# Ledger of designs, part 202: VHH binders against q9xw16

Target 1, 132 residues: q9xw16
Amino acid sequence: MSGWNAYIDTMTAAAPSIKRCAIVGAADGSVWARTEADNVFKASEEELKTFVALFNDVTQVPAKGADIEGVHYVVPRTEESLIFGKKENTGFFAVKTKSAVLIAVYEGPNEVAAQVRKAVESMQTYLNNAGY
Below, E stands for the ipSAE of ESMFold2; O stands for the ipSAE of OpenDDE; V2 stands for 0.75 times the mean of E and O plus 0.25 times the DockQ between their complexes.

## First folded at step 17 (VHH)

Design we56 (framework vhh_gocatamig_d2; at its last look DockQ between E and O 0.91; V2 from the best seeds 0.00; counts 0 for: unsure alone 61.9 < 65)
Fold by ESMFold2-Fast, scan of step 17:
Structure we56 (fold): chain B 132 residues (1-132), chain A 120 residues (1-120)
Amino acid sequence: as target 1 above (132 residues)
Amino acid sequence: EVQLVESGGGLVQPGGSLTLSCAASGFTFDDYAMAWYRQAPGKKRELVAGIGSGDDTVYMDSVKGRFTISRDNAKNSVYLQMNSLRAEDTAVYYCAAPKTEPEGYGFDYWGQGTLVTVSS
């Protein structure tokens, strides 16, 4: 849908430590919006298709980890609609709504991670309430 | 209560080896990834190695090929085998586990740490 870039802007404004993020289709991983230019989100359509399929059974994800932008992350644990990962000083949060998956890649310690999770979950709540 | 108890740190000369051990309790160990972090004086804590519940692993670039993380689910333990140690590896090493609370952010529980000093 048009205007999805506004939600990217909202998330990055809420958590400036987000380095790159995207909103993708939950069924197929198609990109609806993503950060651009110096912060371009670089995941391929094939990688995103594989990634969104992880939400079909999140309990298997901590065993195998997850790949975002060609980077492999260890996944500490999952929740029904949340996958998050860590590697060195980077991490990601991904949340699923009815129709979308929101992915945010960040750098920093747990204090930064907390702000990123809050931003992504606030957007998840908003989109679910809007029927997405 | 999640508890993590590290051991195995000490003084070692450059090129030497150490094995760190972590005994975990207070959670369903088998379901979660585990990690080793380190912190040198005046620096931020950094993730050195992580291991998934199914033995999937990640390493920071500077330790790849030198460090090996492993786990023993029967003993609720995670290990870090450190080979070819360098002065830059000198740090307090922490075993880390995720919080099982709804608002966890990564590896949120850390042990007290074990000191590794690489010096001749």
Scores: ipSAE 0.765, ipTM 0.893, lowest interface PAE 0.9, mean pLDDT 90
Fold by ESMFold2, look of step 18:
Structure we56 (fold): chain B 132 residues (1-132), chain A 120 residues (1-120)
Amino acid sequence: as target 1 above (132 residues)
Amino acid sequence: EVQLVESGGGLVQPGGSLTLSCAASGFTFDDYAMAWYRQAPGKKRELVAGIGSGDDTVYMDSVKGRFTISRDNAKNSVYLQMNSLRAEDTAVYYCAAPKTEPEGYGFDYWGQGTLVTVSS
């Protein structure tokens, strides 16, 4: 495996319910890597810039929700470096590292969500330890 | 302790209306999103509607335009106005809240539910 694409493969392998995911720059939402092919992560530059800025004050996010790939999610609550949202039978987890935001969009019940959260947080820890 | 108490369920004819209420306690209600789920006999539980700590809302597609979720933070209450009811809306309806601890995954606290039956 090579570069940032290998981290995408690692997350999707760790949690098969992840349908799409991306690694984006925390400052501007620029895409460093994403799922491709039939599972293209399709968020626009403008949407990602808005999304990563939510981490500047996570306490405001439950009031307004979050948008990813043109889908609006209700955000039940947040943590300092974690935003997650729900819509029907789908959801997302997003975590912030020093330089990046990891975003995983999944389908399934809460039991599946635990697996997704673990996969994303494991990668968060790895990237933080590597200086990213 | 978190406590969610639903009320307002009942028997309604197709095309009718019903308002569900949920009284919440045991957490800082104003800070969190709330949701209504439903579960029909033999079916999986599904998210019907969610409401942010403000006035942000999300609906499942099949109820959009017929159901309205709302909240009253002064009363620690969440409501679901259900209009144009169909037989397919028959289910136990649950009020739901997130865990306040760092280990939650979504809407993880549930009330006992209130039964809605749409039949004629």
Scores: ipSAE 0.614, ipTM 0.850, lowest interface PAE 1.5, mean pLDDT 90
Fold by OpenDDE, look of step 18:
Structure we56 (fold): chain B 132 residues (1-132), chain A 120 residues (1-120)
Amino acid sequence: as target 1 above (132 residues)
Amino acid sequence: EVQLVESGGGLVQPGGSLTLSCAASGFTFDDYAMAWYRQAPGKKRELVAGIGSGDDTVYMDSVKGRFTISRDNAKNSVYLQMNSLRAEDTAVYYCAAPKTEPEGYGFDYWGQGTLVTVSS
């Protein structure tokens, strides 16, 4: 789905601390678009299938954490359509739209997280309004 | 209002042990993950260890096998057992909790910190 690459570019441009990101199907974790080349998003579809299923009951996620690209993150808290995690100087934001999950993995000091969340949630709002 | 109060810091020799404690209040403790951060002079604050609302744990690589984070939900407390301490572990250690508000994006609440000095 080459058309979805533009949304990857939009998110990465909006938040330079994003190292890797992907847009995947909310139902099955299928990859619609992802960062490539030196910043290739490495999660397998099998892993993503498990990840997107976390949104079925986000209340349990803080107890168990979340895995992305073989890396385990602690999850401070969750919202109905938002999961975020931390590990050392890295973290992720994952938001759910009507049909997709947007995942952004970032690196940097704590202060960069706000910009990353804003980028991902802006895309979330856009896609939701577009029916996706 | 969220309050986090750290204790247990102090001066210790290399190879020594120390246990930090954090008493939390002002939010539903059992629902959230907690964390310990540290900040050495001239360096950025870094996540040392995190613990989920359950038993899930995360550690920075340099402290794996030496530090253990734990929690007691009945006491609204989180702990950091530090063994085999090294000089490079010297820092102010902060207890951290997430904001419950929607705008929160990590461990946004911090205690006043407790100083850990590892020196011979």
Scores: ipSAE 0.909, ipTM 0.954, lowest interface PAE 0.4, mean pLDDT 95
ESMFold2 (binder alone), look of step 18: mean pLDDT 78; pTM 0.787

Design we57 (framework vhh_gocatamig_d2; at its last look DockQ between E and O 0.86; V2 from the best seeds 0.00; counts 0 for: unsure alone 64.5 < 65)
Fold by ESMFold2, look of step 18:
Structure we57 (fold): chain B 132 residues (1-132), chain A 120 residues (1-120)
Amino acid sequence: as target 1 above (132 residues)
Amino acid sequence: EVQLVESGGGLVQPGGSLTLSCAASGFTFDDYAMAWYRQAPGKKRELVAGIGSGDDTVYMDSVKGRFTISRDNAKNSVYLQMNSLRAEDTAVYYCAAPKEYPEGYGFDYWGQGTLVTVSS
């Protein structure tokens, strides 16, 4: 598929529990692509700028949590290029590539979180290998 | 050798209160968020409350304002203060912790659980 939207489609197809996702610039949170139409990813530019800056010091994120689309999540732990959060029956996984942050918001029980993580990390690897 | 040991469950009347405790060992407690989950008969496990490695918290909507999660890092302990209990709060309550890097995807370690029964 042409453009960045094909990568959105690849992630949502790989993990059906993903309800919304986006690819945003790692430096400034600018939206490169997102789910649209019935499942619009609705985070503001200012929220996304704050969110991607969390990757500047991931060790502090479990203490304060994270916000996406106006929802606050507890962050159980982080890794250098991975932040994930939980709220009731929803969660997110976010991974950083060389130039971007991939964000996937999912709904469902804990059991679906593993497939979401795999989908975003597979795309992380692909984009890193492609120079992004 | 991760261990999570819950206590404080019991039988309570509607409108009553209980405090659940969780003693944690075998991992670096201070670095991680902790959570309480519950599972009612015939239902899926659900996240009741989470607490960050500091004092950041989240709650499921139906318990917000009634339940309070807290932690004491000096004692490696997590607590759930449960007030204004209702029949639908009847469940086994589990303390939960994330797996350490690089595995896991959420709260992956579980205690044995403590039963809370809200009955007249």
Scores: ipSAE 0.595, ipTM 0.843, lowest interface PAE 1.6, mean pLDDT 90
Fold by OpenDDE, look of step 18:
Structure we57 (fold): chain B 132 residues (1-132), chain A 120 residues (1-120)
Amino acid sequence: as target 1 above (132 residues)
Amino acid sequence: EVQLVESGGGLVQPGGSLTLSCAASGFTFDDYAMAWYRQAPGKKRELVAGIGSGDDTVYMDSVKGRFTISRDNAKNSVYLQMNSLRAEDTAVYYCAAPKEYPEGYGFDYWGQGTLVTVSS
């Protein structure tokens, strides 16, 4: 699991608007890596278990929204391996790989979302190619 | 082509009420969440309220208890009921809809906006 911290660092470096970030198991929501210290990702594994299960049927997510770290987000739309949410000037991107879910929580104006999405999707592509 | 047309803006006194309407077209309205944004002079555009396809709602903290977002799928419309209006609510209000990826990052379609001015 410690090796996954490098991927957290890569995503946060690629998108400075990312405040918190985590890599979790797609099957059970177990935390593989997360931002720490002042930017600690605070979602519980119970919450993450519920979150990763959203990918079983992403078509229902816009109807219900999504919760991360006790915060409720509206979900404009979803794709097969992508969920994003918005609240005030914050949001999240969550992408699913073969075995993991990458979650990035960001803060800023609407324009910063492009960089955050690029960061998590780049990591998604990398991990998928690596077999994860 | 996606089109969003806002209406209902105007001048109101503090404590007053106003209802904004947005007529949407050009996409499958029922499948997607909708939102209201606002932009005050010199400030960034911010999400005021969002409503999911299943009436799930989210609000910015400063409008909780005062604003209510709702939708009518039969009319392809989204509404923002604004009560107890304050001077700081003065802004251009925008109806917003999501785009498809990779082109979209959130609520990326915008209407022309409707001005809400709260002043005594």
Scores: ipSAE 0.792, ipTM 0.908, lowest interface PAE 0.6, mean pLDDT 94
Fold by ESMFold2-Fast, scan of step 17:
Structure we57 (fold): chain B 132 residues (1-132), chain A 120 residues (1-120)
Amino acid sequence: as target 1 above (132 residues)
Amino acid sequence: EVQLVESGGGLVQPGGSLTLSCAASGFTFDDYAMAWYRQAPGKKRELVAGIGSGDDTVYMDSVKGRFTISRDNAKNSVYLQMNSLRAEDTAVYYCAAPKEYPEGYGFDYWGQGTLVTVSS
């Protein structure tokens, strides 16, 4: 497939516990691709713009948390290009590349979270090496 | 070595209150969020409340308005004030902290837990 949806498919195949995910522009939060149909990724344009701006200073994020799909998550800690959050039995991993932010929402315990983190970090590496 | 020591659990009647305390050591406490989890018999361990390194908080829907999480960075401590306790709040409660860079998937260190029993 010629579109960014091929990368969504690759990530969900690598980590089947991903419930919803998206690839958005790092500068503006514009959606390049997202999961659809049964588990459509739902986030307002305003929310995504606010979310990608968190990568301008990730050190402030654990103090304030993060919102994805209208759900507020506590952020345990961050890394320079990684934000992750938790709420009840759900969580997310978001990683920044040169031009994009990859967001994956999942449900399950730490074993599931580990698989999801590896899948998004593998895609992050691939896209950075491809110039994105 | 990360150490988390919980206290304050006990037997309480429905409608009563209880305060749990957690003393943390072995990591840069001020930089991280902290959390309280619980596990009832036959259930999965679930996140009850979380508190960011600042004033951000998150709560499980069934405890929102009844439980309050707080922290004291000078004491490296996190607290859970539980009001209007219900029989379904009966569980072992765990204090939890994230692993330091580069690993971690959420709250990956747990204390030994403290039992809260709400009598019927």
Scores: ipSAE 0.762, ipTM 0.891, lowest interface PAE 0.9, mean pLDDT 89
ESMFold2 (binder alone), look of step 18: mean pLDDT 79; pTM 0.795

Design we58 (framework vhh_gocatamig_d2)
Fold by ESMFold2-Fast, scan of step 17:
Structure we58 (fold): chain B 132 residues (1-132), chain A 120 residues (1-120)
Amino acid sequence: as target 1 above (132 residues)
Amino acid sequence: EVQLVESGGGLVQPGGSLTLSCAASGFTFDDYAMAWYRQAPGKKRELVAGIGSGDDTVYMDSVKGRFTISRDNAKNSVYLQMNSLRAEDTAVYYCAAPKEWPEGYGFDYWGQGTLVTVSS
């Protein structure tokens, strides 16, 4: 909480197409920071706990999809520390660090998605290097 | 070298039906989700339907209940059954597949497309 909001601001500045995002605990999905007000990230604690558990076995995720903020996304494929999904003109990228999961929801085509993925992965690298 | 070949498009009257087929090759088909996109003149491509490597499906709201996506892993094929077609469904339809690691932003490879025209 508190100091973690600066990382949310850094990500949204780097990729303005991010509509909502959050940094949550990898073990339990507890919210460390999230976008607020008109861009509030509205995932429930139960949904986030379920979501972060997907990183325990990412190979199963493309078969089932993923739910973020009550929206069901098809998951095209996964990587060891990356889950991404698509639904109409929206999508998300979620990456796992040592202690956190970063989730960014965006709107736009694949060119926009590329910018969002870059921002999320840059923050993932930064937090891993900082021991998180 | 991902290859996607669509077929099944054509001219149909409002209320009619078409089945689109996509033959995929060049990747581990069974491990990935597949999708159908469409693009009408002057508009951006939009995700119509997606199907996971298992039973998972997703549809854009305007086609939910009218379109059904399915896959046949033995044939490396994905299908879109389109019922109750409307004039606004007129578009080029593209089969789509994800790009392999290390990149990927969703469904990044599209086939050549098949034209669907809904008109009287």
Scores: ipSAE 0.721, ipTM 0.873, lowest interface PAE 1.1, mean pLDDT 89

Design we59 (framework vhh_gocatamig_d2)
Fold by ESMFold2-Fast, scan of step 17:
Formats: sequence, C-alpha cells, structure tokens
Structure we59 (fold): chain B 132 residues (1-132), chain A 120 residues (1-120)
Amino acid sequence: as target 1 above (132 residues)
Amino acid sequence: EVQLVESGGGLVQPGGSLTLSCAASGFTFDDYAMAWYRQAPGKKRELVAGIGSGDDTVYMDSVKGRFTISRDNAKNSVYLQMNSLRAEDTAVYYCAAPKEPWEGYGFDYWGQGTLVTVSS
C-alpha cells in the first residue's frame, strides 16, 4: 500500500469536518490513497477519470456541475486549480497539483468549509513544492 | 455592490404553491451559479436548490419533484417554483450567490430573505 495514506491522515486531522477524501492521479483519476473503513471514499474509476478531466477547463464546470461518489453537486464557481461544490448540507473541495488531484468531501455549513478549503490548499502547496 | 432582493413569500395552505423571485445586481450574474437556501425557526440554513451558470440543477432530497429552480440571465433573476407545499417547508427563504472574485466557500452573498409560512 502506498505511503500516500499519511497525507490522507494529515488532511483529516487538520479539518475534522472532512467525511471522506482521496488523492488521485491528475492524468487518469487512478486512486493513490483514500479514506477507508467507516468513511470509505466510493467513487468509481469512470467517475474519477471524468472528474479529473474537468481540470482541463475549469471555466466550463459551473455550467455543468460535478459528480463525486454518485452525488451531483452544483459548482458555484471555480478557480484556476480549484473546483468546489455544494449539495444540501454537504460539499467538496478539489484541487489539482502537478501530478495529483486532492478531493475532500465534507458535511456542514459554509462556516466549516473555510477550514476544509484551508487544509486542502495547504496540502496542494506541499505536494506542488515536493514535485507532485 | 452586490445586492440580492427576494420576493414572493406569503402564507399558504398545505398542498398550495408559491413562486419566489430574486433580483440580483452588482456582479457578473451570468458567470456564476445561484442558489436558494432556507432557515426554519431555531434551525441553521440549508441549501434547497442550486442552478449552475448554464442550466444544471441540484435539489435537496425532500423537495425533489416539488420545487423547480430556474434563472433568466436577461433579467438577472433566479426563481423558485414551489408546489405541493408542506408544513415542514415553513422557513425564511434566501437567495444566495458565490463570493467574487475568489476566496469563497460556497454561496457567500445572501439576500434579506422572504418568509414562507405553510399552515392550515
């Protein structure tokens, strides 16, 4: 099993409102690491391949939304390497690095989303600096 | 300055219908998704429906098939058609927009709200 599990643990420790998360390959959506057990991240290979391809042109995403774990989210807006979505009391943040996409699904109001975004962006910065 | 103004709330009996309207100004409306939230007495706000900058939509499970969100970019407006209203739909309804230019967490700008009361 990959050492990438340590990064999953770091993100969930930094933002306890994260319910499930994963680190996947930016080119193909292959899973490098994900949360397991009671909070297993359950996206299909096809869904992840489709999802990472959204980063090829993030400006188109607010028009179409995004699917994660079979759940459709409205995407309020995007930034160059960040997609975030909302549905009911849930949301996600996804950021692209040189080689990976980090996806974190959380539950809670916008007040907790700030902590989740910060945790995901901190990891994005770390991985980019490490060459990933 | 961003401004969202809701209208259309009122008192209606169970099974009735209402249409809420939101007029938006002060931002690039056409580029962003818009949403309707609600807050019942003593509860936190929850997302009822969202509509993308195109026509993509998302709904809270309890309102699927009963509520329809739509937008009119020429009028900078978003609407919520509410059918088959239930007592548990009683809440203040808020129009919401994402923060510009960045650093948002979802839908960060809010209107003043419009009260919907469903009772006999």
Scores: ipSAE 0.593, ipTM 0.827, lowest interface PAE 1.6, mean pLDDT 87

Design we6 (framework vhh_gocatamig_d2; at its last look DockQ between E and O 0.88; V2 from the best seeds 0.79)
Fold by ESMFold2-Fast, scan of step 17:
Structure we6 (fold): chain B 132 residues (1-132), chain A 120 residues (1-120)
Amino acid sequence: as target 1 above (132 residues)
Amino acid sequence: EVQLVESGGGLVQPGGSLTLSCAASGFTFDDYAMAWYRQAPGKKRELVAGIGSGDDTVYMDSVKGRFTISRDNAKNSVYLQMNSLRAEDTAVYYCAAPKEPPWGYGFDYWGQGTLVTVSS
């Protein structure tokens, strides 16, 4: 748990277009680290518990969408360890590791989305290699 | 490769209605969400409406209650029913689909577009 804020800082430095992000426990959605102050990630503990449970069967998600910070997103498709959503000019990427789920909310076009996806997948690879 | 063919655009007066249609091919349509985007002159493209592989939908706030997105999996088609049209709805409308794994960032394929003009 110690130093988890450093990973938030690493992701936001790699993709400055990330508006808000968090690292949460894969089993229960407990927050390990998140953006704070003016960029506070506002998802409730109950919402995060529901959200991480989506990774138990990602094939169900495009049919029902996903909720983050009280906002409902359409989910275009999923991969085994990736859920992403879109609404108007906003979107999110969420990736699962062995022990964690990384969630990043952004605003902007596909060029911005590409930067955000790259940043969260880079961190996903790092944490998996570190045993998380 | 994904092919998206839009139709149904045209000129209507304020308060009128139009139905846009999109015929899709080249992917497993039933497994993917589909969307409609629009772009007005001098503006960026924006997501107007999206429909999941099931019955999930999302709408831009300014069109909610006026526009309805639907799909017909037997016809590989997605539709946008537009009611109570306003001058601000004037735009080129694009049908959109996600790229197949492992590529893409949302709705990454757009069709050629169909022009909707709302004018008296």
Scores: ipSAE 0.764, ipTM 0.893, lowest interface PAE 0.9, mean pLDDT 90
Fold by OpenDDE, look of step 18:
Structure we6 (fold): chain B 132 residues (1-132), chain A 120 residues (1-120)
Amino acid sequence: as target 1 above (132 residues)
Amino acid sequence: EVQLVESGGGLVQPGGSLTLSCAASGFTFDDYAMAWYRQAPGKKRELVAGIGSGDDTVYMDSVKGRFTISRDNAKNSVYLQMNSLRAEDTAVYYCAAPKEPPWGYGFDYWGQGTLVTVSS
């Protein structure tokens, strides 16, 4: 699990608007790595278990929204391996790889979302190519 | 082509009420969440309220209890009921919808906006 911290660092470095970030198991929501200290990712594994299960049928997510760290987000739309949400000036991007879900929570105006999405999708591509 | 047309803006006194409407076209309305944004002079555009395709709702904290977002899928419309309006609610209000890939970072498509002015 400690090796996954490097990927957290890569994503947060690529998008400064990312406040918290986590890599979790796609099957069970187990935490593989997360931001720590002042930017600790606080979602429980029980919550994450529910969250990763959203990828089983992403078409239903816009109807219900999504919860991360006890915060409820509206989900504009979804893609096969992408869920993103918004609340006020915050949002999240979650992408699914072969075995993991990458979650990035960000804060800022709407314009920062593009950089956050690029960061998590780049990592998604890398991990998929690596077999994860 | 996606089109969003807002209406209902105007001048109101503090404590007054106003209902904004948005008529949407050019996409499968029922499948997507919709939102209202606002932008005051000199400030960034901010999400005021969002509603999921299944009537899930999200509000910014400053409007909770005062604003209500709703939708009518039969009319391809989204509404924002604004009660107990305050001076700080003065802004151009935008109806917002998501975009298809490669775009799609949130509510990325905007209408032309409707001005809401709250002043005594």
Scores: ipSAE 0.851, ipTM 0.926, lowest interface PAE 0.5, mean pLDDT 94
Fold by ESMFold2, look of step 18:
Structure we6 (fold): chain B 132 residues (1-132), chain A 120 residues (1-120)
Amino acid sequence: as target 1 above (132 residues)
Amino acid sequence: EVQLVESGGGLVQPGGSLTLSCAASGFTFDDYAMAWYRQAPGKKRELVAGIGSGDDTVYMDSVKGRFTISRDNAKNSVYLQMNSLRAEDTAVYYCAAPKEPPWGYGFDYWGQGTLVTVSS
């Protein structure tokens, strides 16, 4: 999808601790845009289909965790449209919009995690308001 | 008020074993993942192991196969069984829990910690 790459750039600029991110379709996990080149977001469409389906019932996710890019994360807790996970010194935040799921993978302590959450939730609000 | 109270630390020889315990109170323990972190002198705090609200577990690479995290929801407790201890495992170990929605960014509550020293 033309133009979606700008939203990737907006999120990575807002939270430099984001190492990789993607915008994927909420229904099927299809990749609309992702970080490329040196920071390629490497998740299969099958993995992403499984991942976006977690949003069908977020309350079940802390029991089983989540997989992204072949990495398994523990999910401490969730919110209605938010899933986040931890593995060693890395983590992810994922938020659901009307049509998409925004996924950001980061490294660092809680201070940078707050910046990452703010970046993805700001984009979530923007895309929802734009009809996506 | 959330409280996390660790116990079970001590001095142990290389190759030895310890079981750490964490008693948790002040939140809906059964609904959340729990974790053990550690911090060695001069190093950053690192996630050692996490356990989901069910059977799900995550371990840092260097402890996988040697450490086992478990939980007992009836006792609001989480445990870390540490086997085959090495000098590198010397650290203060912290039990950790997430904050209730809408707050927090990971495991945001920590206990006071329990010291594990592998040496003699």
Scores: ipSAE 0.668, ipTM 0.871, lowest interface PAE 1.3, mean pLDDT 90
ESMFold2 (binder alone), look of step 18: mean pLDDT 80; pTM 0.801

Design we60 (framework vhh_gocatamig_d2)
Fold by ESMFold2-Fast, scan of step 17:
Structure we60 (fold): chain B 132 residues (1-132), chain A 120 residues (1-120)
Amino acid sequence: as target 1 above (132 residues)
Amino acid sequence: EVQLVESGGGLVQPGGSLTLSCAASGFTFDDYAMAWYRQAPGKKRELVAGIGSGDDTVYMDSVKGRFTISRDNAKNSVYLQMNSLRAEDTAVYYCAAPDSPPEGYGFDYWGQGTLVTVSS
């Protein structure tokens, strides 16, 4: 079970406040793995293709925000390989690796957001080191 | 150092209007989104409205159509125009800004807050 679902399980175990997450292809937004059943990550392939293209120039993203699962988020700022957004009590972190984009949607206060960011960045480091 | 100074809070009647202002300093204001949060008595803090570094905006569902967030980059200021105020809008309102890279995870810096009371 070196399948991509194992990485989803690792992230959700590290940050239980992650409500939904996915690992998608950086080039096209194709879904490699995502949370399923009661926690199904619902973004369309068209939305994901648009979303991963934001990493081509993250500096433009705070001006226009980002859409995930049909929800529009304000993007406070970005880093070279990180986009994060906020709306009400929800938020997301998305990080780019060599070949993938990891997206985690969460609910909760800033203490929860910190835990989610740490989990996503730990996985980003792991996948980059594994050649992904 | 990031500083956020709110003003404009006060007592208003239901159905009234109020404009909150936030003066920001100590960071590259034009590059960052800004937000207004509120904390009502007995409630958790919640994001009321956010504005991107451009003209992108986001609103809490219960205030959409009644509140308008805006910014003036020349003045390093953010505003919240509140119309059709309701008793449930009573809260301390906080201006918020993101932390600088590589730290932070949302809107991490807040001002001291300004009290809005909606009552007859």
Scores: ipSAE 0.741, ipTM 0.881, lowest interface PAE 1.0, mean pLDDT 89

Design we61 (framework vhh_gocatamig_d2)
Fold by ESMFold2-Fast, scan of step 17:
Structure we61 (fold): chain B 132 residues (1-132), chain A 120 residues (1-120)
Amino acid sequence: as target 1 above (132 residues)
Amino acid sequence: EVQLVESGGGLVQPGGSLTLSCAASGSTFDDYAMAWYRQAPGKKRELVAGIGSGDDTVYMDSVKGRFTISRDNAKNSVYLQMNSLRAEDTAVYYCAAPKEPPEGYGFDYWGQGTLVTVSS
């Protein structure tokens, strides 16, 4: 957890509008690292297992939406390794690497969302290049 | 390059109803979610309702039970049925769609908007 927390810190430094985030195992949704204390990422084990399974067929996700931390999001569109959602002034970006899923929850308008997407995609590239 | 055209706004008294319509063109409509946003003068735009490519829906808390979003894929259209309107619902309403991959941050394409005024 300690080693992986450095990647959480890198993402939140790159996009301060990230309110909570986590790095979880792509196969089972097991938490490798997450934001803590006042910004603790609160998704349950069962919710994360369900969420990472969405990457098995992302084309079905816009029809159903996605749940993170007990909040249901409409999913506008997906890409092969990217799911993003919206609800009111909140949103998320989730990206899949070879062995992990990165999830970032943010608050704010589309300008903020662009910064968050850039941060998670940068980390996705880094982890893929590192063999994760 | 999707184009969105809203209609159906107008002046209505508190407790009244309006139906907003949005016609989309220039893209594969069936594959993505659509949304309605609103913006009152001096305030930020807020997501009022969203509808997935199926029938999944999301609503802001203050409109739940009063507003209903729906879509008609044969007509490339999305609708917002607004019941029990209140003065605080006064705003310009925007239809919105996502950008094509590999771009997108949410609902990034907006229509021109249609004004809804709720007053006596």
Scores: ipSAE 0.759, ipTM 0.884, lowest interface PAE 0.8, mean pLDDT 89

